# Ledger of designs, part 23: VHH binders against o29008

Target 1, 271 residues: o29008
Amino acid sequence: MDREEIKVAVLRMEGTNCEDETVKAFRSLGVEAEAVHIKQFYSDMIRFEEQRSVFDYQCLVFPGGFSAGDYIRAGAIFSARVKSVLRKDIEEFIKMGYPILGICNGFQVLVELGALPGFDEDKPLAEKPEMALAMNDSSRFECRPTLLKKESEKCIFVKNLKKDVVMFPVAHAEGKVVFPSGKEDEYLERLTSNDQIVFRYVDEKGDYAGYPWNPNGSFYNIAGICNATHTVFGLMPHPERAFFGYQVGRREGYGDGYCIFRSVVDYLEKL

## First folded at step 5 (VHH)

Design s65 (framework vhh_3k1k_2)
Fold by ESMFold2-Fast, scan of step 5:
Structure s65 (fold): chain B 271 residues (1-271), chain A 122 residues (1-122)
Amino acid sequence: as target 1 above (271 residues)
Amino acid sequence: QVQLVESGGALVQPGGSLRLSCAASGFTFDYYAMRWYRQAPGKEREWVAGISGSGGRTSYEDSVKGRFTISRDDARNTVYLQMNSLKPEDTAVYYCAKHDWELSWGDYTDYWGQGTQVTVSS
């Protein structure tokens, strides 16, 4: 589709009143992007100019950005609201091939919706969550740059990423990827065979290492995964905070996060 | 701190035109829908027009459709109301409002400007 036809929705709920770097990133690529409150998708008591359909957009983003003191409850409440009012629309959106990005707490939302790991191409949202993001092994808030090795060639969010290793910051207390007890090997085999592991934490030599390089203790050093159709992507690190050069200490140009956003725009232009 | 400042109100003859402006500050302007309301003496405040944050969708009260046009200039943090074919019944104080979803699930809170007086009279 033409770039002028592409619109990105960055979702919001009660208590969030901040500009998001995600909107700026998409707009800098020549794509329309806006913050959309979840009420705009389902309230029948609002004016037409404020009403939205999921289908007004070609990409949905569930951003990070909840406060540290409340974010576990905020994320769970947001996920429950999305499930109750938007489950069917999101299922259809995914079936149509439209991308969804979940960053940090947004990754948790996609997990709670059953969109990730998303093994069943015919059932975009599972009935119950099939994985979790647990408390960091350190039991601490982790905030630092991380090095990530690209593992997937099929995820639409990394098609334009030429580097093997990128640097994105993390900022979370609950970032540990865990799978159901007794199913870890099954999940790993399925994710690996279907090219659904997108990023894994690495050290300065590019080796899969433990803490502090794996900041939360995630299983298999997993930092981000995509669904079976490779269009729904969730990750704990923040590519939107590594989009512009100035965000990562460079005087001009772009950071490693640029390619994540450019990849999805390129995907939509070919759709 | 949200601030909305309306301007452009004046006395005009029936059939005339006016362009109202609302300068906004204290929030990320292009993320929010903006609205115009009006209040005539002794009447309730009524909604007139609305425009989405992206500018892609507009809506109007039936009595002003075809005569009024709402628009926005996100580079200048300004929303406009172009009023054509004005009638005596359009006489009112016109208010700019920012729609705010953040405070409650079942309803919303609007932030208001101080208003600008439009008088349509021979």
Scores: ipSAE 0.006, ipTM 0.358, lowest interface PAE 9.8, mean pLDDT 83

Design s66 (framework vhh_3k1k_2)
Fold by ESMFold2-Fast, scan of step 5:
Structure s66 (fold): chain B 271 residues (1-271), chain A 122 residues (1-122)
Amino acid sequence: as target 1 above (271 residues)
Amino acid sequence: QVQLVESGGALVQPGGSLRLSCAASGFTFDYYAMRWYRQAPGKEREWVAGISGSGGRTSYEDSVKGRFTISRDDARNTVYLQMNSLKPEDTAVYYCAKHDWELLSGDYTDYWGQGTQVTVSS
């Protein structure tokens, strides 16, 4: 499809700045993007100019950056409402091959919706959550750069990424990937065989290492995963904060996050 | 913080035209839908027109369809209301409004400007 026909919805979440950076990232690539409040997708009580359908867009982004402590309240309310009013539309959106990105708290939303790990290609959203993002092992808010090794060749968000290790910042109190007790090996096998592990935390030599390199204690150093069709992607680090060179200490050009956004635009142009 | 300043109101003869402007500051203008409302003496404030943040969607009250056009210039942080074929019943104070959502309440708050007076009279 033509780039001018691509429109991205970045869902509004109270107390965040990350939706602004995400909108700017997409617009800098020549793609229309806007922030959308969830009520705009389902309320017939608002005026037509504010009404939206998820099908008005070709990409949905659930941004990160809820204030520390606000996610349990704001994110739980948000996730419950999405489950109640948009589950069917999001399921159809995924089945049509349209991408969804969840960053930080957005990754948690996708997990709660049953979109991730998303093992069943015929059932994009599971009835019940199949994994969780638990409190960091450090019991602290972690806010710093992280190094991530690319593990997937099929995820549409990393097709443009040619280097093996990228640097994205984290900012979260709950980011520890956990699987159901006694099923860790089963989940790891399924995720690995389906090419669904996208990024794993590494140290400065590119080796898998524990804290502080794995900032939350996530199982298998998992930083981000995608669903079985490779079009729904969630990660705890913030690629939108590593999009422009100036965000990562460079005078000009782009940071490692650029390739995440460029990859999805490239995907949609070929769709 | 949020400021909306309307201008362009005037006395116009029936059948005339007028363009209202609303200069916005204190927020990221192109992220928000903007609306025009009006209030005639002794009546409640009524919605007139709305435009999405992207400018791709517009809507109008039935009585002004075909006569009024809402538009925006995001580079100048300004929303406009072009009013053609004005009628005496269009006489009112016109208000620019920003619509803002609150996630936790699931509610919204409109922020209003001071208004600009439009009088259509022979």
Scores: ipSAE 0.006, ipTM 0.315, lowest interface PAE 10.1, mean pLDDT 82

Design s67 (framework vhh_3k1k_2)
Fold by ESMFold2-Fast, scan of step 5:
Structure s67 (fold): chain B 271 residues (1-271), chain A 122 residues (1-122)
Amino acid sequence: as target 1 above (271 residues)
Amino acid sequence: QVQLVESGGALVQPGGSLRLSCAASGFTFDYYAMRWYRQAPGKEREWVAGISGSGGRTSYEDSVKGRFTISRDDARNTVYLQMNSLKPEDTAVYYCAKHDWELLEGDYTDYWGQGTQVTVSS
C-alpha cells in the first residue's frame, strides 16, 4: 500500500509518557500516526471526531515509559479493558497480518492479553497469560543503555536491521521474562524452532552475560519476542528512545531504533 | 502550561460571516482533537464543533451543520471556525478547547481559552 494509506495508532495507557516519541518517529517516516485513548475504540457516547475503529489503522503500538510503581495496576486495568471490549477486533487485526508493537509497559500488555508468546496462529490471543514479566532480580528500577543481539530473521520489525548488535535504553522495575514453572525448556524449544526470539541481552563483546548486561535476570537473556506469525513484537528496551541521533548522543542522523520503525513501514508498503 | 487564545469575535448583522481563530501553545498541537464551544448569557456552555488531531474527522452540533466549518493549521498551531449565515441565536462567547481524555474511568478534562464574543444583531 502507499505510505499515505498507512495509519498508526499509538495507544494511550495510564502512566505512559512515550506516545509522543513514537508518533514523531512514524511521522518522520512519512506515515500518519496519532495517539488514541482506548475509549475511542468502544464508546458510542463520544463525539464522532473522537471515535475510532481498530480497522482505521494498519499498525497498533502499546508504548512504554512511565514511573516505577505505576505499571502493574495501570497495565492490569488496561489489559482487562482491552480483553473485555477489543479481543475479537484485535484477533482479526492480527489474522489479517497487521503488525502490533509493545514497548516496555506495552510488552507487558501484550503478555497479559495472551498475544505473546502467541504460539497458535489460529488463536492469536490466549484465554489467559502464558508468560510473565516479573520483578527485576535486583529488586531495583533499572535505567541504562543495553546491548542487544539480533536473533530473528523472520520478525517483520527487524527486516531492515543489518547490524548484529544494537543499543536501546531500558527503564523498568518489572522486566524479567519468565515462563511457567516446569515449562521453561518446552517454551525455549518452541520459541527457537519458530524464530520467535528477536533480541537477547549481550555484553560489549557480543557475549551472553548476566547482570548488569542482562539488567533484569530475564530467562535466556531474552529482551524481546514475537508471535508465531512474526507480526506481533514485544520488547523491554525502548527503540523509540534510540530513533533520532540526538537521543543517543549523535549530532545528526538516526539511532539504532530507526530500523525497527522503518521495517514496519516497509512491511506495510508490501501489503 | 496549556494556553489557548481565541480571536475574531465581532458584531455582525444576521446573515453575515465571521472566522474565529484559536492560537494554541504549551502542548503538541497536532496530537489532540480541538473543539469549539459557546456560551450565551444565562445558558450553560454548549459544544459547537470538533476536529480530530489528524484533521480527517469533523463533527457539528445540529443547529450549525451546513453553516459552520471547523479546520486546523498544524504548522501554525491554530484551529479555526468559519461561521456563515449567522443568526441572532448564534450570539455567545465562543471558546476554544483542547479535549484531554483522563485516564480514570468516566473522566475527561477540557482546557479552555478565555473566549471571544460574537454578537449577531441588527
Scores: ipSAE 0.058, ipTM 0.529, lowest interface PAE 5.9, mean pLDDT 84

Design s68 (framework vhh_3k1k_2)
Fold by ESMFold2-Fast, scan of step 5:
Structure s68 (fold): chain B 271 residues (1-271), chain A 122 residues (1-122)
Amino acid sequence: as target 1 above (271 residues)
Amino acid sequence: QVQLVESGGALVQPGGSLRLSCAASGFTFDYYAMRWYRQAPGKEREWVAGISGSGGRTSYEDSVKGRFTISRDDARNTVYLQMNSLKPEDTAVYYCAKHDWELYSGDYTDYWGQGTQVTVSS
């Protein structure tokens, strides 16, 4: 489809605050993008011209809201509200092949919706969450650059990424990827065999390493995963904070996050 | 200053009908969603029906769906609630509300009228 036909919704509710960076990233690529309060999708109590359908868009983003306080609670509340009012529309959106990106607490939203790990292509949203993002092993808020090795060739969000290792910042208290007790090996085999592990934390030599390189203690150094159809992607680090060069200490140009957003636009142009 | 004046409340027999009116002033009427709420003795105030500023979308609480119809006349700055097949359980004071929605915070403020009493009994 043509660029002028592409419109991205960056979802907003009480306490989300990273949508401006994501909106700017998409707009810099020549596609329409706007912040959309989730009530615009279901409430008829706002003016008609402000009402939206998820099907007005070709990409949904659940942004990473930054809040040192009540981070865990905010993500759970967001997820519960989305699930109660948008579950069927989001399920159909995924079945149509339209991309969804979840960043930081947005990754938690996708996990709680049952969209990730998303093993069943016929059931985009699982009935119950199948994984969790737990408290960091350090029991601290972690805020730092991280180095991430690209593990997937099929995820639509990394098709334009030619680098093996990228640098995205993290800012979270609950970033530890955990799988159901006793099912860790089963999940790892399923995710690996279907190319669903997108990024893993690495050290400066590109080797898998523990803390501080794995900032939260995530199982298998997992930083981000996608669903079985490779169109729903969640990650704890913030590519929208590494999009422009000035965000990562460069005076001009783009940071490593550019390729994540470029890949989505390229995918939609081919759709 | 926002002013909402409800009228039309009365005593009716079960199965009867009533039309409530709410005359609005002090704001640009056609830009705002309007709601009806009701409050029975000893109960919390509950939402009954809503209509968008454009009039293009309406919503109803499940217990009144199919029996009540909300509508608006923007030229007259009036919102209506047509109530059919009334039941004793519909007995309440009915309130008109201007729904002020602060989109990005998700907060809202409703401005209320004085209410109009609807009693459904023999």
Scores: ipSAE 0.000, ipTM 0.172, lowest interface PAE 11.6, mean pLDDT 83

Design s69 (framework vhh_3k1k_2)
Fold by ESMFold2-Fast, scan of step 5:
Structure s69 (fold): chain B 271 residues (1-271), chain A 122 residues (1-122)
Amino acid sequence: as target 1 above (271 residues)
Amino acid sequence: QVQLVESGGALVQPGGSLRLSCAASGFTFDYYAMRWYRQAPGKEREWVAGISGSGGRTSYEDSVKGRFTISRDDARNTVYLQMNSLKPEDTAVYYCAKHDWELSYGEYTDYWGQGTQVTVSS
């Protein structure tokens, strides 16, 4: 589709600010983007100008928020509301091949919705969560740059990314990827065989090292994963805070996060 | 923090045209839907026109459809109401409004400007 036809919805969660780096990132690429409250998708109490359909958009983003002690609970509450009012629309959106991005708290939302790891192509949202994002092993707030090795060639969010290692910041207290007890090897095999592991934390030499390079203790150093159809992507680090060069100490141009947003725009232009 | 300032109201003859402006400040303008309302003496404030944050959706009260056009200039943080084929019954104070959906309340938080007087009379 033409770039002028692409519209991105950045879902507003309780307590989020009006300024959104994700909206600015997409707009800088020449696509329309706006923040949308969940009730705009389903409530007949919403005035016509503010009413939305999920299908008014070609990409949904569950944004990264500010790290606070109760963000996990806030994400679970938001996810429950999405499930109760938008489950069928979100499932259809995914089945149509339209991308969904979840950043930090947004990744937690996608996990709670059952969208990730999303093993079943015919059932985009699982009945119950199939993984979790737990408290950091350090039991502290982690706020630092992280180095991420690209593991996936099929995820639509990394098709434009040609370099092996990128740098995105993290800012969270609960970012540890965990799988059901006793099922870790089964999940790892399934994710690996279907190219669903997108990024893994690495050190300065490109090795899969522990803390502090793996800032939260995530299983297998996983920083981000996508679903079985490779169109729903969640990650704990913030690519929207590494989009512009000035955000990462460069005088001009773009940071590594640019390629994430450019990749999804490129994907949609080819639909 | 939120401030809305209407301007452009005037005395015009029936059949005339007028463009109202609403200058907005104190919020990220292009994120929010904007509306125009009007209030004639002795009547309740009524909705006239609305425009989405993206500008892609517009809505109008039946009595003004085809005569009024709402638009926005996000670079100038301004929403406009172009009024054509004005009638005496369009005489009112016109108000610009920002509506913010408050998820925790399940209600709108409305912000209003001071209004601008439009009088249509021969």
Scores: ipSAE 0.085, ipTM 0.565, lowest interface PAE 4.5, mean pLDDT 85

Design s70 (framework vhh_3k1k_2)
Fold by ESMFold2-Fast, scan of step 5:
Structure s70 (fold): chain B 271 residues (1-271), chain A 122 residues (1-122)
Amino acid sequence: as target 1 above (271 residues)
Amino acid sequence: QVQLVESGGALVQPGGSLRLSCAASGFTFDYYAMRWYRQAPGKEREWVAGISGSGGRTSYEDSVKGRFTISRDDARNTVYLQMNSLKPEDTAVYYCAKHDWELSYGDWTDYWGQGTQVTVSS
């Protein structure tokens, strides 16, 4: 499709406040993007100019932005609302090949919806969550740059990314990827065989290492994964905070996060 | 923090035209839907027109449809209401509003400007 036809929705509700950076990233690439409250997708009680359909957009973003102290309550409310009012529309959206990005708290939303790990191509949203993002092993809010090795060649969000290692910041208290007890090896084998592990935390030498390089203790150093069709992507670090060079200490140009957003635009232009 | 300043109100003859402007500050203008409302003496404030943040959707109250046009200039943080074929019944104070989700209420809240008087007579 033409770039002028691409519209991105960055979802919001009570407690989200990082949607501005994501909207700016997409708009800087020449595509339309706007913040959309979840009520706009289901309420007939609001004026027509406020009403939206999921199908008005070609990309959905679930951003980060809940405060550390409010995350459990706010994230659970958001996920429950999405499940109750948008589940069928999101399933169809994914089946049509349209991308969904979940950042930080948004990754947790995609997990709670059953969209990730998303092993079943015929059923984009599982009936029950199949993994979790648990409290950091440090029991602390972790806020710092992290180094991530690209592991996937099929995820549509990293096809424009030529670098082996990127630097994205984290800002979370609940970022630890965990799988059901006793099924860790099964899940790892399935994710690896389907090319669904997108990023893993590494140290300055590019080696897989524990804390502090793995900031939350995630299983297998997993920082981000995508679903079986490679169009739904969740990650704990914030690529929207590494989009512009000035966000990462450079005077001009782009940071490593640019390629994540550019990859989505490139994908949609070919769709 | 949110500031909306309306201008352009005047006394005009029936059949005349006016363009109202609303200068916005204190928020990321192009993310939000903007609306125009009006209030005549002794009546409740009524909705007149709305425009989405992208500008791609507009809506109007039935009594002004075809006569009024809402538009926005995001580079100037300004929303406009072009009013044509004005009638005495259009006499009111016109208010610009930012339509937003209020966290404390869990519902939509309009934030209002100070208003601009439009009088259609003689």
Scores: ipSAE 0.000, ipTM 0.227, lowest interface PAE 12.5, mean pLDDT 82

Design s71 (framework vhh_3k1k_2)
Fold by ESMFold2-Fast, scan of step 5:
Order: sequence, then structure tokens, then C-alpha cells
Structure s71 (fold): chain B 271 residues (1-271), chain A 122 residues (1-122)
Amino acid sequence: as target 1 above (271 residues)
Amino acid sequence: QVQLVESGGALVQPGGSLRLSCAASGFTFDYYAMRWYRQAPGKEREWVAGISGSGGRTSYEDSVKGRFTISRDDARNTVYLQMNSLKPEDTAVYYCAKHDWELSYGDFTDYWGQGTQVTVSS
């Protein structure tokens, strides 16, 4: 489709306020993007000019942005509301091949929805969560740059990414990827065989290393994964905070996060 | 921080036309729905028109449908209200308002301009 036909919804609810960076990133690429409160999708109590349908958009983003003290509580409340009012529409959206991005708390929302790891192509949202993002092993809020090795070739969010290692910042208290006890090996084999591991934390030499390079203790150094159709992507680091050069100390141009957003636009242009 | 400055209010004869402007600053203008309200002496403030952040959706109070048109120019951070076929009953102070999902919901808004006076009389 032409760029002027592409519209991105960056979701929000009471207590979120970090959607601005994501909206700006997409708009800088020449596509329309707007922040959309979840109530706009289901409330008939709001004026017509504010009402939305999921199908008004070709990409949904669940942004990061809850305060450190509210991350898990706010994410759980948000995902419960999404399940209650948008589950069927989101399932259809995914089945149509439209992309969904979850950043930081948004990754937690996608996990709670059952969209990730999303092993079943015919069932985009699992009935119950199949993984979790647990408290950081350090028991601390981790806020710093991280180095991520690209592991996937099929994820639509990394098709434009030519570098092996990128730098995105993290800012989270609950970022540890965990799988159900006794199923870690099964999950790893399934994710690896279907190209669903997108990024893994690495050190400055590109080696898989523990803390502090793996900031939360995530299983297998996993920083981000996508679903079986490779169109739903979640990650703990913030590519929207590494989009513009000025965000990463450069005078002009783009940071490593640019390629994540550019990949989505490129995907939608050929859809 | 949020500033809304209305202009364009004037004295006009019945059947006349007028265009109101609202210059916005202090926020990312194209992110937010914008609304026009009006208040006549001795009356409650009433909603007149609304336009989405994308500009793709508009809505109007029944009494002004077909006569008023709301529009926006995001490059100039300005929202407009084109008023045609004005009636004496349209006499009011017109207010520009920003709808904020963190501060307001439904028919309410928390950010208002100073207003601009429209008087329709012979």
C-alpha cells in the first residue's frame, strides 16, 4: 500500500504517557500515526470524532511507559481490558498479517494477551499466558544502554536491519523472560527452529554474557521474540528511544532504532 | 504550558459568515482532538463541534449542523470554525478546547482558551 494509506495506532490508557516518541518515529517516516486511548475502540459514550476501530489501522503498538512502581500492575490491568474488549479484533488483525509491536511494558501486555510466544498460527492469542516477564534478578530498576545481537531473519521488524549488533536502552524493574518450569528446553527448541528469537543481550565483544550485559537475567539472554507468523514482536529495550541521532548523542541522522520502524513501513508498503 | 488563543470574533448581521481561529502551543497539536464550545450570558457552556487529531472525523451539535464547519491546519497548529448563516441565537463567547485523555473524558475538557466574542444582531 502507499505510505499515505498507512496508519499506526499507539495505544494508551490512564497512567501511560510514553507514546509520543513512538508516534514521532512513525510520522518522521512519512506514515500517519496517532495515540489512541483504548476506550476509543469500544466506548459509545465518546464523540464520533474520537471513536476508532482496530481496522482503521495497519499497525498497533503497545508502548512502554508505566512508572517503575506500577509496571506489572498497570500492564496486567491494561492487558485485562484489551482481552475483555478487543480480543476478537486483535486475533483477526494478526490473521490478516498486520503487525503488532510491544515495547517494554507493551511486551508484557502481548505476553499477558497470549500473543507471545504465539506458537500456533491458527490461534494468534492463547487462552492463558504461556510465558512471563519476571522481576529482574538484581531486584533493581535497570536503566542503561544494552547491546543486542540480531538472531532472526524472518521477523518483519528486523528486515531493514543490516547490523549484527544494535544498542537500545532499557528502563524496567520486571524484564526477566521466563518460561514454564520444565518446559524451558521445549520452548527454546520451538522458538529457535521457527526463527522466533529476535534479539539476545550481548557484551561489547558480541558474546552472550550475564549481568550486567543481560540486565535482568532473562533465559537464554532473550531480549525480544516474535510470534510464529513473525508479525507480532515484543522486546524489553526501547528502540523508539534510539530512533533519532540526537537521542543517542549524534548531531543528526538516525540511531539503531530507526531500522525497526523502517522495517514495519517497508513491510506494509508491499502488503 | 498549554496555550489556546482564539480570534476572529466580531459583530455580524443575521445571515452573515465568520471564521474563528484558535492558535495552539505548548503541546503536540496533531496528537489531540480539538473542540469548540460557546457560552451566552446566563447560559451554560455548550459543545459546538469537534475534530479528531488526524482530522478525519468531525462532529457537530444539532443546532449548528449544516451551518458550521470545523477544520484544522496541523502545520500551523491552528483549528478553525467556519460559521455560515449566523443567527442571533449564535451570539456567545466561543472557546477553543483541547481534549486530554489523561485529564478529561467524554464531553469534558481541562484546557480552555480565553474565548472570542461573536455577536449576531441587526
Scores: ipSAE 0.011, ipTM 0.351, lowest interface PAE 8.6, mean pLDDT 83

Design s72 (framework vhh_3k1k_2)
Fold by ESMFold2-Fast, scan of step 5:
Order: C-alpha cells, then structure tokens, then sequence
Structure s72 (fold): chain B 271 residues (1-271), chain A 122 residues (1-122)
C-alpha cells in the first residue's frame, strides 16, 4: 500500500512520554500515527471525530511507559478490558497480517492477551497467558542502556536491521521473561525452531552474559520475541527512545531504534 | 498539569470574522483530539468543532459547517477556530476542551479553558 494510506495507532496507557516518541518516530517516516485511547474503539459516548476501529489502522502499538501510578493494577485492568472488548477484532487484525508492536508495558499486555509467544498460527490469542514477565532478579528498577543481539531473520520488525547488535535503553521493575516451570526447554525449542526469538541481551563483546548485561535475569537472555507468524513483536527495551540520534548522545541522524520502525513501514508498503 | 487558555473573543458585527486561539500545556498536544464548545446565556454547552490528533479529521456542528474552520499548530501547541459569516446566534462564551481520564477505564476527566466571549451584534 502507499505510505499515505498507512495509519498507526499507539494505544494510550498511563505512561506519559512513550506515546510521544513512538508517534514521532512513525510520523518522521512519512506515515500517519496518533495516540488512541481504548475507549475510542468501543464507547458510544465518543464524538465521531474521535471514534476508531482497529481496522482504521494497519499497525497497533502498545507502548512502553513509566508512571508513578499503580503499575500492576493499571496493566491488569487494561489487558482485561482489551480482551473483553477487542479480542475478536485484534485476532482478525493479526490473521490479516497486520503488525502489532508491544514495548515494555506493551510487551506485558501482549503476553497477558495470549498474543505472545503465540505458538498457534490459527489462534492468534491464547485462552490464557502462556508466559510471564516477572520481577527483575536484582529486585530493582533497572534504567540503563542494553546491548541486544538480533536472533531472528523472519520478524517483520527487524528486516531492515543490518547490525548484529543494537543498543536500546530499558526502564522497568518487571522485565524478566519466564516460562511455565518444567517447560522451559520445550518453549525454548519451539521458539528457536520457528525463529521467534528476536533479541537476546549480550555484553560488549557480543557474548550472552548475565547481570548486568542481562538486566532482569530473563530466561535465555531473551529481550524480545515475536509470534508464530512473525508479525506480533514484544520487547522490554525501548526502541522508540533510540530512534533519533539526539536520544542516544549523537549530534545528528538516527539511533539503532530507527530500523525497527522503518521495517514496519517497509512491510506495510508491500501489503 | 493540563492547562487550556482561550483568546480572541470580541464584539463583531453580523457577517464579520474572528479567529479564536487555544494555547495548551501540560500534555502531549499533537496526540489528542481537541474540541471547541460554546455556551450562550441560559443554554447548555454545545459542541462546535473537533480536530483529530493527526489533524486528518475535522468535524463541525451543522449550524457552523461551512462558516467555521478548526485547525491546529502543533509546533505552538495551539488549536484555532476561524469563524466567518458570524450571526447573532453565534454569540456565546467559546471553550477549548480536551476530554480524558486520570485512571484507566475511569470516568471522563474534562479539561476546559476559562472561555473567551464572542458577541455578534451591531
């Protein structure tokens, strides 16, 4: 499709600045993008200029964000509401091949919806969560740059990524990827055989290392995964905070996050 | 904290024009729909015009369609209402608005400016 026909919805959560950076990233690539509150998808009380369907968009983003509010309560309520009012629409959106990106809190939302790890191509949203994002092993809020090795060639969000290692910041208290007890090896085999592990934390030499390089203790150093069809992607680090050069201490140009957003636009132009 | 400050209201003769401005602060202006409302003495506040966050959609109450134009300047965090062919019936206090909520899934939290008075008479 033509770039002018592409519209991205960045779903509004209680986080403040991640919607801004994500919308700016897409708009800088020449596509329409806007912040959308979930009520705009289902409330009859919304005025017509604010009413939306998920099908008004070709990409949905569940953004990251830090809020001083009740993080756990807000995220649980948001995931439950999305499931109750948008489950069928999101499932159809995924079946149509339209991309969904979940960053930090958004990755947790996609996990709670059953969209990730998303092993079943015929059932985009599982009946119940099949993995979790647990408290960091450090028991601390981690806010720091991380180095990530690209592991997937099929994920549509990394098709334009030429680098083997990128630097994205993290900012979270609950970022540890965990799988059901006793099923870790089974999940790892399924994820690796279907090219669903997108990024793994590495050290400065590109080696898989523990803390502090794996900032949360995630199983297998997993930083981000995609679903079985490779169009739904979640990651704990923030590519939208590494999109512009000035965000990562460069005078001009783009940071490593640019390629994530450019890959989505390129994918949609080919649909 | 969200703040909306309207300006530009004045006394004009029928057939005249005015441009109202609303300076916004305390939120990410260019990602939210902005609206204009008006309230005449003894009447309820009524919606006048709206513009989407992207600027790609605009909408108008039937009585002002073709005469009023809503626009935005995201670099200046300002939404405008250009009013042409003004009628005595357009006399009202005009309010800039952003509708939101403080809690996810909670009730609407309406953010209003103080209003700017438009009077259309000779």
Amino acid sequence: as target 1 above (271 residues)
Amino acid sequence: QVQLVESGGALVQPGGSLRLSCAASGFTFDYYAMRWYRQAPGKEREWVAGISGSGGRTSYEDSVKGRFTISRDDARNTVYLQMNSLKPEDTAVYYCAKHDYELLYGDWTDYWGQGTQVTVSS
Scores: ipSAE 0.000, ipTM 0.168, lowest interface PAE 16.4, mean pLDDT 81

Design s73 (framework vhh_3k1k_2)
Fold by ESMFold2-Fast, scan of step 5:
Structure s73 (fold): chain B 271 residues (1-271), chain A 122 residues (1-122)
Amino acid sequence: as target 1 above (271 residues)
Amino acid sequence: QVQLVESGGALVQPGGSLRLSCAASGFTFDYYAMRWYRQAPGKEREWVAGISGSGGRTSYEDSVKGRFTISRDDARNTVYLQMNSLKPEDTAVYYCAKHDFELLYGDYTDYWGQGTQVTVSS
């Protein structure tokens, strides 16, 4: 489709603070993007010109940010609401091949929705969460740059990424990827065989290392994963905070996060 | 400027019926959801019924379901509340309200009419 036909919804939910950076990133690529409050998709109490359909958009972003409250409960409540009022539309959106990106808090939302790890192509949203993002092993808020090795060739969000290692910042208290107890090896095999592990934390030599390089203690150093169809992607680090060069201490140009957003636009232009 | 003018309030006996009207001006009426609220003496204002600007959805407080019906006539910029099987507990000043959505907070800014008195007695 032509670039002028692409419209991205950056969802506004309680506690998100990165929707503006994400909107600006997409707009700088020549794509229409806007912040959309979740009520605009389901509330009939707002003006009809403010109302939205999921199908008004070709990409949904659950943005990053921080919450001053209990995020795990807030994310579960938000995800239950989305499932209650938008389940069929989001399932159809995914089945049609339209991308969904979840950053930090947004990754947690996609996990709670059952969209990730998303092993079943015929059931894009599982009935119950199949993984979790637990409290950091350090038991503290982690805010630092991280180095991430690209592991996937099929994820649509990394098709434009030519580098082996990128640097994105993290800012979270609950970023530890965990799988159901006793099923870690099963999940690892399924994710690896389906090319669903997108990024893993590495040290400055490109080696898989523990804390502080793995900032939260995530299983297998996993920083981000995508679903079985490779169109729904979640990650704990913030590519939208590494989009512009000035965000990462450069005078001009783009940071490593640029390629994530560019890849989505390239994908949609070919859809 | 938003203006809402309620009418139709009256004294009626238990089991009776009334139809309230709210004439709206100062905004594009068919774009907005409209609501009815009521306030009894010494109590806080409570929501009664709502109707969407998208045309077809209605919602009601549990205590009035099956007895009250909200409707709208977009050609006349008017919203109605048909009240059947009235009870003494329905005695209140009834207010028409327009909701304006505030994107930043996901909340509504309400604009209110002056109200119309409904008394269900004897």
Scores: ipSAE 0.113, ipTM 0.543, lowest interface PAE 3.9, mean pLDDT 85

